# Ledger of designs, part 24: VHH binders against Uncharacterized protein AF_1994

Target 1, 207 residues: Uncharacterized protein AF_1994, of Archaeoglobus fulgidus (o28285)
Amino acid sequence: SVTVGHTTVYYTNVPDAKAEVLAGYLQEEFGFTSDTDILLSMSGNEYEVRIPSSYSSPSEVEESFKVYFALLASRVSEEVFFGSPVKLVLVTHQNDELFAVKNQYSFEKAGRVFVYFKGVDREQAFNLANYLESLVGENYDWDVIFEQSEGVYHVVPFVGINDASELTPEMENSYQSMATELEDVLGGDVVVHLVNFEGYEVAAFEG
Key: E = the ipSAE of ESMFold2; O = the ipSAE of ESMFold2 at other seeds; V2 = 0.75 times the mean of E and O plus 0.25 times the DockQ between their complexes.

## First folded at step 14 (VHH; framework vhh_8pnl_2)

Design I4G (at its last look DockQ between E and O 0.73; V2 from the best seeds 0.00; counts 0 for: pae E 2.5 > 2)
Fold by ESMFold2 at other seeds, look of step 14:
Structure I4G (fold): chain B 207 residues (1-207), chain A 121 residues (1-121)
Amino acid sequence: as target 1 above (207 residues)
Amino acid sequence: QGQLVESGGGLVQPGGSLRLSCADAGDPFSSYYMAWYRQAPGKERELVARITSGDSTNYADFVKGRFTISRDNAKSTLYLQMNSLKPEDTAMYYCARVGRYPSGTFGTDYWGQGTRVTVSA
């Protein structure tokens, strides 16, 4: 096994170096202050990472945590396993499965702006991340999904409102301006879709 | 995004009231909710209340109508009005930005340094 801080990874069929990187990554991500045991294995070409939690049953797990966990799978795939398939499994302290997710996106970042992308070039994802960081600064947490479909770029930032009735005039103006500017940055038609932290779209802005 | 600074804590008798404040910079992109958490000695940090940029609120069960979270957009300030205080409310109180990391995880955005609330007879 390998330990970084309070995170210990027990692993099978995985090189020592990857287990150590995972331990460090999860210690930083969760900030565990109590000793926490992570199980890591590989079957075929897919890594499985079992992460314990204080939840006691599947129904206790909030929808926002499920969305977070799904995005985390993509970050772990990219940052720890170089884009390899990853399955994250949330478990009880007794290793009973609560739910599981697989990585769906590639990942890029600028500062603390995180861009999860599919169907676009990595260079474009990096351009998007840098543009957004230029607006908000290097210490601004922002999760953004980035896809292309039918010749249109879809930029999907996560936002801290529940539904469209909570949009402020300032938010509307800021996101409309961003949608318009992104057409120059990305070199094509853009729609910006705001989603809440449960994954539901609350507004859209055409560039 | 800037450092969060809490204020308004102190020593209060049971049944008393306090109003906590937290200054935060404006957020035109609304990439997070605002929240109050608390941590008693030897206990895990727990959510007390949260509020969206559109003023939708959510409270922990132990609040039972005693606390009210609110925001003054003109002052960019988050408040927690605490009424009918009990000894078990004694804790450090923190304001937080909640976004990338949902409630109930360790990885919330900036945490303030906290303000102490002590409720004793």
Scores: ipSAE 0.451, ipTM 0.719, lowest interface PAE 1.9, mean pLDDT 88
Fold by ESMFold2, look of step 14:
Structure I4G (fold): chain B 207 residues (1-207), chain A 121 residues (1-121)
Amino acid sequence: as target 1 above (207 residues)
Amino acid sequence: QGQLVESGGGLVQPGGSLRLSCADAGDPFSSYYMAWYRQAPGKERELVARITSGDSTNYADFVKGRFTISRDNAKSTLYLQMNSLKPEDTAMYYCARVGRYPSGTFGTDYWGQGTRVTVSA
């Protein structure tokens, strides 16, 4: 096994160095202050990472945490396992499964703006991340999904409103302006989709 | 990322009131909920109240109508009005941005240093 801070990874058929990187990554991500045991294994070409929690049943896991956990799977895939398939499993302290996700996206960042992308190239994801960081600064946490479908770029920032009734005229103007500007940044048609932290779309803006 | 600065804590008798303030709480793209958390000695930090960019509020069960979260967009300031204070409300109170880390008890880099509230007879 390998330990970084309070995080210990027990692993099979995975190089020591990868287990150590995972331990450091999860220690920093979760900031564990109590000793926490992570199980890491590989089956075929997929890594499985089992992460314990104090939840006792699946219904206790909040929807916003499930959304976060799904995005984390993509970051772990890219930053620890060089884009390899990853399954993250949230478990009880008895190792009973509560919730599982697989990585769905590649990952790019600028400052603390995180871009999760699929069906677009990394250079475009990098350009998007830099554009957004230029608007908010290097210490602004912002998760954004970025995809392409039928020649249209779909940019999906997470926002702190519950539904469309909370959308202010100022927010509408800001995001409409962003949708228009992104057409130049990305070189094509853009739709910006605002999603809340439970993953539900609350507004959309065509560039 | 803007620094959050809490103020307005102090010593108060049971049944008294305090108004907490959180400066530099601006969010230009509405990418966060704003929240107040508290931490009593030896306990985990816990959510007190949350407010969206559209002024929708949510309160922990222990609040029971005694506290009100609000904000002033022109001043980029978040508030917590605390009425009918009880000894069990004694804690450090933290202003927070809630987004990427939806259960944000990890680290202190998303919170200020806090303001202490002490409720004693």
Scores: ipSAE 0.384, ipTM 0.674, lowest interface PAE 2.5, mean pLDDT 87
ESMFold2 (binder alone), look of step 14: mean pLDDT 76; pTM 0.758

Design I4T (at its last look DockQ between E and O 0.06; V2 from the best seeds 0.00; counts 0 for: pae E 13.9 > 2, placed apart)
Fold by ESMFold2 at other seeds, look of step 14:
Structure I4T (fold): chain B 207 residues (1-207), chain A 121 residues (1-121)
Amino acid sequence: as target 1 above (207 residues)
Amino acid sequence: QGQLVESGGGLVQPGGSLRLSCADAGDPFSSYYMAWYRQAPGKERELVARITSGDSTNYADFVKGRFTISRDNAKSTLYLQMNSLKPEDTAMYYCARVTRYPSGTFGTDYWGQGTRVTVSA
């Protein structure tokens, strides 16, 4: 096993160095203050990471956490395993499975703006991440999905409002301006979709 | 840019009230999980109240019933209404942006500059 801070990774069929990187990554990501045991294994080309939680049953796992966990799988794949397939499994302290996801996206970042992308090239994702960081600064925590479908770029920032009735005029103006500016940044038609942390769309803005 | 600026602190007598405000200057793109923390002389910072994106609230045991956390998304402003103030409430009060951990606990991403509350007869 290998330990970084409060995170201990027990691993099978994985090089020591990758287990240590994972331990460090999860310690920083979760900020564990109590000793926490992570199980890491590899079968075929897929890494499996079992992460304990305080949840006791699948029905207790909040939608917002499921969204976060799904995005985390993509970050772990890219940052720890160099893009290799990853399955994250949320478990109880008794190692009972609560929820599992596989990575769906590639990942770029600028500051704390995290761009999860699919169907676009990495240069475009890099341009988007830097543009967004220029708007909000390096310490703004922002998850954004970035895809292309039928010739249209879809930029999907997660926002801290629950539904459209909470959208302020200032937010409307800012996102409309963003959608318009992104057409130049990305070189094509853009729609910006605001989603809440449960993954439901609350507004959309065409460039 | 993301910067938190607190205001509304001051000197008040026991039993009095104050309303603290926290402006999120330069954040036109999102509302966050937000919290108030405080730090009394010689103590570590401690949670006072937290509000989520769905306006669900949590309060520390020592302030329940006396304080109310709220926010105004139109003005990007977080509030803490403090009633029935006691000398032990004397502290620097900070607003914060917070992250929800997978375990369901919260960590603090960024702190404001703080505003002083002094409760003295």
Scores: ipSAE 0.006, ipTM 0.284, lowest interface PAE 10.0, mean pLDDT 83
Fold by ESMFold2, look of step 14:
Structure I4T (fold): chain B 207 residues (1-207), chain A 121 residues (1-121)
Amino acid sequence: as target 1 above (207 residues)
Amino acid sequence: QGQLVESGGGLVQPGGSLRLSCADAGDPFSSYYMAWYRQAPGKERELVARITSGDSTNYADFVKGRFTISRDNAKSTLYLQMNSLKPEDTAMYYCARVTRYPSGTFGTDYWGQGTRVTVSA
């Protein structure tokens, strides 16, 4: 096993160095204050990471945490396992499965703007991340999904409102301006989809 | 879920110091920040300080330079070192677990029962 801080990774069929990187990554991401045992294995080309929690049943896991966990799978795939397939499994202290996700996206960042992308090239994802960081600064946490479908770029920032009734004219103007500017940044048609913490769309803006 | 237990409150003279402690229930998993809040009688509960899982800190303007939030990972304990205490610091002080969501916003998961700090001559 390998320990960084309070995070200990027990692993099979995985090199020591990868287990150590995972331990450090999860220690930083979660900041475990108590000793926490992570199980890491590999079968075929897929890494499985089992992360214990204090939840006792699947229904206790908040929807916003499930969305977070799904995005985390993509970050772990990219930053720990060089883009390899990853399955994250949230478990009880008895290792009973509560929730599992697989990485769905590649990942790029600028500051704390995290861009999860699919169907676009990495340079475009990096250009998007840099543009968004220029708007909010390097210390603003912002998760954004970025993909292309049928020639249209879809930019999906997570936002702290629940539904369209919470939009102000200032917010609408800001996101409309962003959608328009992104057409130049990305070189094509853009739709910006605002989603809430649970992943539901609350508004959309065409560039 | 877990339990947070505060201690270290009490009566102190203006200009004095106190160190508040919060026993983290040893939750082996959570994507969260820890925070101290306070509530004076007849006032709203307000953030005092927050510390991230990576030990980055931020403080409310009213306590700038006087208080320090920290963790002792070996003891699973959160601290608030309060120096240069003023009568306006008199309040119930609460430890809280605060979860960071993908939007970058924070939700309070649960609170401790609080410890009273009284600053008077």
Scores: ipSAE 0.000, ipTM 0.177, lowest interface PAE 13.9, mean pLDDT 82
ESMFold2 (binder alone), look of step 14: mean pLDDT 78; pTM 0.782

Design Ictl (at its last look DockQ between E and O 0.87; V2 from the best seeds 0.00; counts 0 for: unsure alone 55.4 < 65)
Fold by ESMFold2, look of step 14:
Structure Ictl (fold): chain B 207 residues (1-207), chain A 121 residues (1-121)
Amino acid sequence: as target 1 above (207 residues)
Amino acid sequence: QGQLVESGGGLVQPGGSLRLSCADAGDPFSSYYMAWYRQAPGKERELVARITSGDSTNYADFVKGRFTISRDNAKSTLYLQMNSLKPEDTAMYYCARVRYPSGSTFGTDYWGQGTRVTVSA
């Protein structure tokens, strides 16, 4: 096993160095203040990471946490395992499975703007991340999903409102301007979809 | 840390009031909630109140009715008005930016250094 801070990784069929990187990554990500045991294994070409929690049953796991956990799987895949397939499993302290996700996206960043992308080039994801950082600065936390389907770019920023009733004229103006500008930045048709932290769309703006 | 600065803590008698303030760097695209947490000695940090970018509020059961969270968007400042204070409200109070709220202690919200509130006879 290997320990960084309060995070101990117990691992099988994985190089020592990767287990240490995972321990450090999760310690920084979660900021554990009590000793936490992570199980890491590899079967075939997929890494499995089992992360204990205080949840007692699957129904206790909030939709917002599931959204976060799904994004985390993509970050762990890219930043710890060089893009390898990753399955994250949320478990009880007795190692009973509560929720599992596999990485669905590649990942790019500029400052603290994180772009999770699929079906688009990494160069375009980098262009999107840099553009968004130029609007908000290097210290603004923002998760954005980026996909392309049927010739249209879909840009999906997460927002801190519960539903469409909280959308203000200022937000509408800012996001409409963004949608319009993004057509030049990305070189094609764009729709910007605002989603809340539970993953539900609350508004959309065509470029 | 660095971008969140709390103030307004102090010593107060039971039944008294305090107003906490938190300076934030601004949220131009409404990408997070703001919150107040507290931590008493030997206890875990716990949510006190949360506010969305659209001013929807949530309060912990233990403080609802006595505390009011509010935001001055023009000043990028978060407030917690604390009335009818009790000795059990004694804690370090933290301002935080919150994404993906959950009951788990997973992840770290972006937190300030905190301001101490002491309620004693």
Scores: ipSAE 0.660, ipTM 0.829, lowest interface PAE 0.9, mean pLDDT 90
Fold by ESMFold2 at other seeds, look of step 14:
Structure Ictl (fold): chain B 207 residues (1-207), chain A 121 residues (1-121)
Amino acid sequence: as target 1 above (207 residues)
Amino acid sequence: QGQLVESGGGLVQPGGSLRLSCADAGDPFSSYYMAWYRQAPGKERELVARITSGDSTNYADFVKGRFTISRDNAKSTLYLQMNSLKPEDTAMYYCARVRYPSGSTFGTDYWGQGTRVTVSA
């Protein structure tokens, strides 16, 4: 096993160096202050990472946590395992499975703006991430999904409102301006879809 | 040292009041909630109050109308007005940027360093 801070990774069929990178990544991501044991294995070409939690049953796991966990799987795939397939498994302290996800996106970042993309070129994802960071600075926390469908770019920022009733004129103006400018940045038609932390769309803006 | 800076903690007698402040850089694209959490000795960190970018608020049940979360965008400051304080409110109080709210201690929250509130005779 290998330990970084309070994170210990027990592993099979995985090189020591990758287990150590995972331990450091999860220690930084979660900031564990109590000793936490992670199980890491590889079967075929897929890594499995089992992460303990204080949840006691699957029904206790919030939809918002599931959204976060799914995005984390994509970051772990790219940052720790160089894009290899990853399955993250949330478990009890007794190692009972509560929830599992597999990575779905590639990932780019600028500052703390994270762009999760599929079906678009990495250069376009890089351009999007840098543009967004230029608007908000390097210390702004923002997760954004980026896809292309039927010739239209779909840009999906997560937002800190619960539903459409909380949308303000200031939010509408800011996101409409962004949608319009993104057509020049990305070189095509753009729709910006605002989603809440449970993954539900609360507004959309055409460029 | 975090970018969130809490202040206003101190020692107060039961029934007293305190106003906590948190300096923040603002939220130009409404990408997170703001919250106050607390941690008493030997206990888990727990939500006290949360405010959305649309100013909708949620309070923990133990608050029972005694605390009010608010923000002043002109000063880039989050507040927690704490009235009718009880010894049970003794804790470190933390300002946080919150995404993907959860009942678990897992999270992507960005935390301040905290300010100490002590309620005793």
Scores: ipSAE 0.614, ipTM 0.800, lowest interface PAE 1.1, mean pLDDT 89
ESMFold2 (binder alone), look of step 14: mean pLDDT 74; pTM 0.759

## First folded at step 15 (VHH; framework vhh_8pnl_2)

Design R11E (from H14R with G106E; at its last look DockQ between E and O 0.01; V2 from the best seeds 0.00; counts 0 for: pae E 5.9 > 2, placed apart)
Fold by ESMFold2 at other seeds, look of step 15:
Structure R11E (fold): chain B 207 residues (1-207), chain A 120 residues (1-120)
Amino acid sequence: as target 1 above (207 residues)
Amino acid sequence: QGQLVESGGGLVQPGGSLRLSCADAGDPFSSYYMAWYRQAPGKERELVARITSGDSTNYADFVKGRFTISRDNAKSTLYLQMNSLKPEDTAMYYCARVRYPSGRFETDYWGQGTRVTVSA
């Protein structure tokens, strides 16, 4: 096993060095203050990471945490395992499975703007990340999904409102302007979809 | 992340009031909730109140109507009005940017805190 801070990774069929990187990554990501045991294994070409929690049943897990956990799987895949397939499993302290996700996206960043992308090339994802960082600054946390479907670029920033009734004129103007500017940045038709932290779309803006 | 700067803490008597402020937060695109957390000596940090970018609010049960979270978007300032203060409210109070709100994980961005002491 290997320990960083309060995070101890017990591993099978995985190199020591990767287990140590994972321990450091999860310690930083979750900020564990109590000793926490992570189980890491590889079967076939997929890494499995089991992360304990104090949840007692699947119904206790907030929808917003499930969205976060799904995105985390893509970050872990890219930053710890060089893009390899990853399954993250949220478990009880008794190692009973509560919720599991697999990485669905590649990942690119600029500052703290995190772009999770699929169906577009990495250069475009990096251009998007840089553009967004130029708007908010290098220390502004922002998760954004980026996909292409039917010839249209779909840019999906997560926003801190519950539903469409909370959309302000200021947000509307800002995102309409962004949608228009992104057509030049990405070189094609763009739709910007605002989603709340539970993953529901609350607005859309065509460039 | 822009720097979160809390102010307005201090020493008050039981039953007194304080207004906490959190300044210098940027939010041109409303990409997170804002929140107040507190940490009493020897205890874990806990949520006090949360506000969405659309001003929807949520409070911890122990608040029981005594505190009000609010914001002034024009000034990029978050507030916590604290009334009917009790000795149990003695803690360091932190302003935070919150994404993916959860009751079980503490991965938010935090300010340096302002101390509130409630004693006779």
Scores: ipSAE 0.410, ipTM 0.697, lowest interface PAE 2.2, mean pLDDT 88
Fold by ESMFold2, look of step 15:
Structure R11E (fold): chain B 207 residues (1-207), chain A 120 residues (1-120)
Amino acid sequence: as target 1 above (207 residues)
Amino acid sequence: QGQLVESGGGLVQPGGSLRLSCADAGDPFSSYYMAWYRQAPGKERELVARITSGDSTNYADFVKGRFTISRDNAKSTLYLQMNSLKPEDTAMYYCARVRYPSGRFETDYWGQGTRVTVSA
């Protein structure tokens, strides 16, 4: 096993160094203040990370946490396991499975802008992250999904509104301008999709 | 919360038509973007058509004008009219609220879906 702060990783079929990086990463990510036991294993080419929680059943897990956990799988894959396949499993303190996710994206960041991307190259993801960071500066935390499908770039920022009725004219103008500017930045057709923290799309803007 | 229930699939000959339905009794249907997805054997799930809360629509390129997504908010029902069906349209068809990341969970709420088989 290996411990960093309050996080202890018990591992099989994984090098000591990777388990140590995972322990540090999860300690920083979750900020555990009580001793927490993480189970890490590898089967084939996939790492499995079992993370305990105080939930007793799947229905107790908030939808926004499920979205966060799904994005976390991509960050863990990229930053701990160098892009290797990762399955994160949320469990009870008795190690009963509540739900699981697998990484689906590569990951880049600029300041507090986190870009999860698929079907685009890393340089474009980095350019998107820098563009968004330059607009909002250091005062904005932002998760953004970035994909290309059939010649169209899809930029999917997570936003703090629940549905379309909360959109203000200022927000609409701002995101319409962003969609238009991104066509120049990315060199193609762009749609910006606004998504609430439960993962549901609430608006879209064509560039 | 409710569960989405797909229906209207079946066996049809090439060139035939089907109308898929998706019902939800428990959600504020009109406030969400809705979509149809499909999954052929051995392939990953893919988007077929999407409709916004304002009834704007978007289609995958393979649709090529053959399918039409629509909804009746008074009945909380989503539709996919499928015309000029081809053997490559054979798949399980699912409706869902548009979500990100798509296909993210082993326990996704995709339901049972409705099967479409296009064969002579």
Scores: ipSAE 0.033, ipTM 0.475, lowest interface PAE 5.9, mean pLDDT 84
ESMFold2 (binder alone), look of step 15: mean pLDDT 79; pTM 0.791

Design R11T (from H14R with G106T; at its last read DockQ between E and O 0.81; V2 from the best seeds 0.72)
Fold by ESMFold2 at other seeds, look of step 15:
Structure R11T (fold): chain B 207 residues (1-207), chain A 120 residues (1-120)
Amino acid sequence: as target 1 above (207 residues)
Amino acid sequence: QGQLVESGGGLVQPGGSLRLSCADAGDPFSSYYMAWYRQAPGKERELVARITSGDSTNYADFVKGRFTISRDNAKSTLYLQMNSLKPEDTAMYYCARVRYPSGRFTTDYWGQGTRVTVSA
């Protein structure tokens, strides 16, 4: 096993170095203050990471945490396992499965702006990340999904409002301006979709 | 993101008031909830109040209308107005940026805290 801080990874069929990187990544990500045992294995070409929790049943797992967990799977795939398939499994302390996700996106970043992308080139994801970082600075945490379908770029920033009733004129103006500017940045038609932390769309802005 | 810096703590008598401030709480694209947490000696850190980018608020049950969370976007500052303070409110108080709320995991970014002591 390998320990970084309070995170110990027990692993089979994976290199020591990857287990150590995973331990460090999860220690930093979760900031565990009590000893936490992670199970890491590989079957076929997929890594499985089992993360214990004090949840006692699937119904206790918040929708917002499920959204976060799904994004984390994509980051772990790219940052720890170099793009390999990853399954993250949330478990009880008794190792009973509560919720599982597989990485859905490729991942690019600029500062703390994280772009999760599919159906677009990495260079375009990098251009989006850099543009957004230029607006907010390198220390602003922001998760953004980026896809293309039917010739339209879909840019999906996560926002800290619960529903559409909380949308302010300032938010509307800022995001409308962004949608318009992104058409130049990305070189095509753009829709910006704001989603709340539960993954529900609360507004959309055409460029 | 800039470091959150809490201030306004201190020693106060029961029934008194304090206003806590949190500097560098700006959120130009509304990507966070903001929150106040507290940690009493020997206790787990607990939520006090939370505010969305649209100013919807949520309070812990123990607040019972005594505290008010607010923000001033022009000053990039978050506030906690604390009235009718009780000895059990004695704790370190922390400003936090919150995404994807969870009761079992923390991925939140925290300030360094300001101490509140309520005693005669």
Scores: ipSAE 0.697, ipTM 0.856, lowest interface PAE 0.8, mean pLDDT 91
Fold by ESMFold2, fold request of step 18:
Structure R11T (fold): chain B 207 residues (1-207), chain A 120 residues (1-120)
Amino acid sequence: as target 1 above (207 residues)
Amino acid sequence: QGQLVESGGGLVQPGGSLRLSCADAGDPFSSYYMAWYRQAPGKERELVARITSGDSTNYADFVKGRFTISRDNAKSTLYLQMNSLKPEDTAMYYCARVRYPSGRFTTDYWGQGTRVTVSA
């Protein structure tokens, strides 16, 4: 096993160095202050990471946490395992499975702007990340999904409102301006889709 | 955007009022909920109040209408108006940026805190 801070990774069929990187990554991500035991294994070409929690049953796991956990799977895949397939499993302290996700996106970042992309080349994902960071600075947390479908770029920022009734004129103006500017940045048609922390769309803006 | 900085704490008698402020709480693209948490000695940190970028609010049960969360976007400042204070409200109070709320995990960004003491 390997320990960083309060995070200990017990691993099978995985190189020591990758287990140590995982321990450090999860310690930083969760900031565990109590000793936490992570199980890491590899089967075929897929890494499995089991993360314990104080949840007692699957129904206790919030929809917002499931969204977060799914995004984390893509970050772990990219940053710890160099893009390899990853399954994250949320478990009880008795190792009973509560929820599992596999990485769905590639990942790029600029500062704390995190871009999760599929169907778009990495250079464009990096261009998007850099543009967004130029607007907000290096310490602004922003998760953004980035896809292309039928010749249209779809840029999907997560936002801190619950539904469309909460949109303010300031938000509408800011995101409409961003959608318009992104057509120049990305070199094509853009739709910006705002989603809440449960993953539901609350607004859309054409560039 | 800068580090969250809380102020406005202090010593107050039961029944008194305080207004807490959180500076540098700007959110130019509305990517956060904003929240106040508190931690009393020997207790776990707990949510006091949360506000969305659209000003929808949520309060812990113990607040019972005594506290009000609000914000001023022009000043990039979050507030907690605390009325009818009780000795049980004695704690360190923290301003936080919150995403993907969870009852079991916390990865939220926190300020330094401001101390509130309610002497009985």
Scores: ipSAE 0.723, ipTM 0.859, lowest interface PAE 0.8, mean pLDDT 91
ESMFold2, look of step 15: ipSAE 0.638; ipTM 0.817
ESMFold2 (binder alone), look of step 15: mean pLDDT 79; pTM 0.794
ESMFold2, look of step 16: ipSAE 0.646; ipTM 0.825
ESMFold2 (binder alone), look of step 16: mean pLDDT 79; pTM 0.797
ESMFold2 at other seeds, look of step 16: ipSAE 0.694; ipTM 0.844
ESMFold2, look of step 17: ipSAE 0.641; ipTM 0.834
ESMFold2 (binder alone), look of step 17: mean pLDDT 79; pTM 0.791
ESMFold2 at other seeds, look of step 17: ipSAE 0.666; ipTM 0.838
ESMFold2, fold request of step 18: ipSAE 0.683, 0.654; ipTM 0.845, 0.839
ESMFold2 (binder alone), fold request of step 18: mean pLDDT 79, 78, 79; pTM 0.794, 0.788, 0.793
ESMFold2 at other seeds, fold request of step 18: ipSAE 0.666, 0.656, 0.691; ipTM 0.843, 0.833, 0.849
ESMFold2, last read: ipSAE 0.668, 0.675, 0.700; ipTM 0.844, 0.840, 0.849
ESMFold2 (binder alone), last read: mean pLDDT 78, 78, 78; pTM 0.792, 0.793, 0.782
ESMFold2 at other seeds, last read: ipSAE 0.677, 0.664, 0.663; ipTM 0.844, 0.836, 0.833

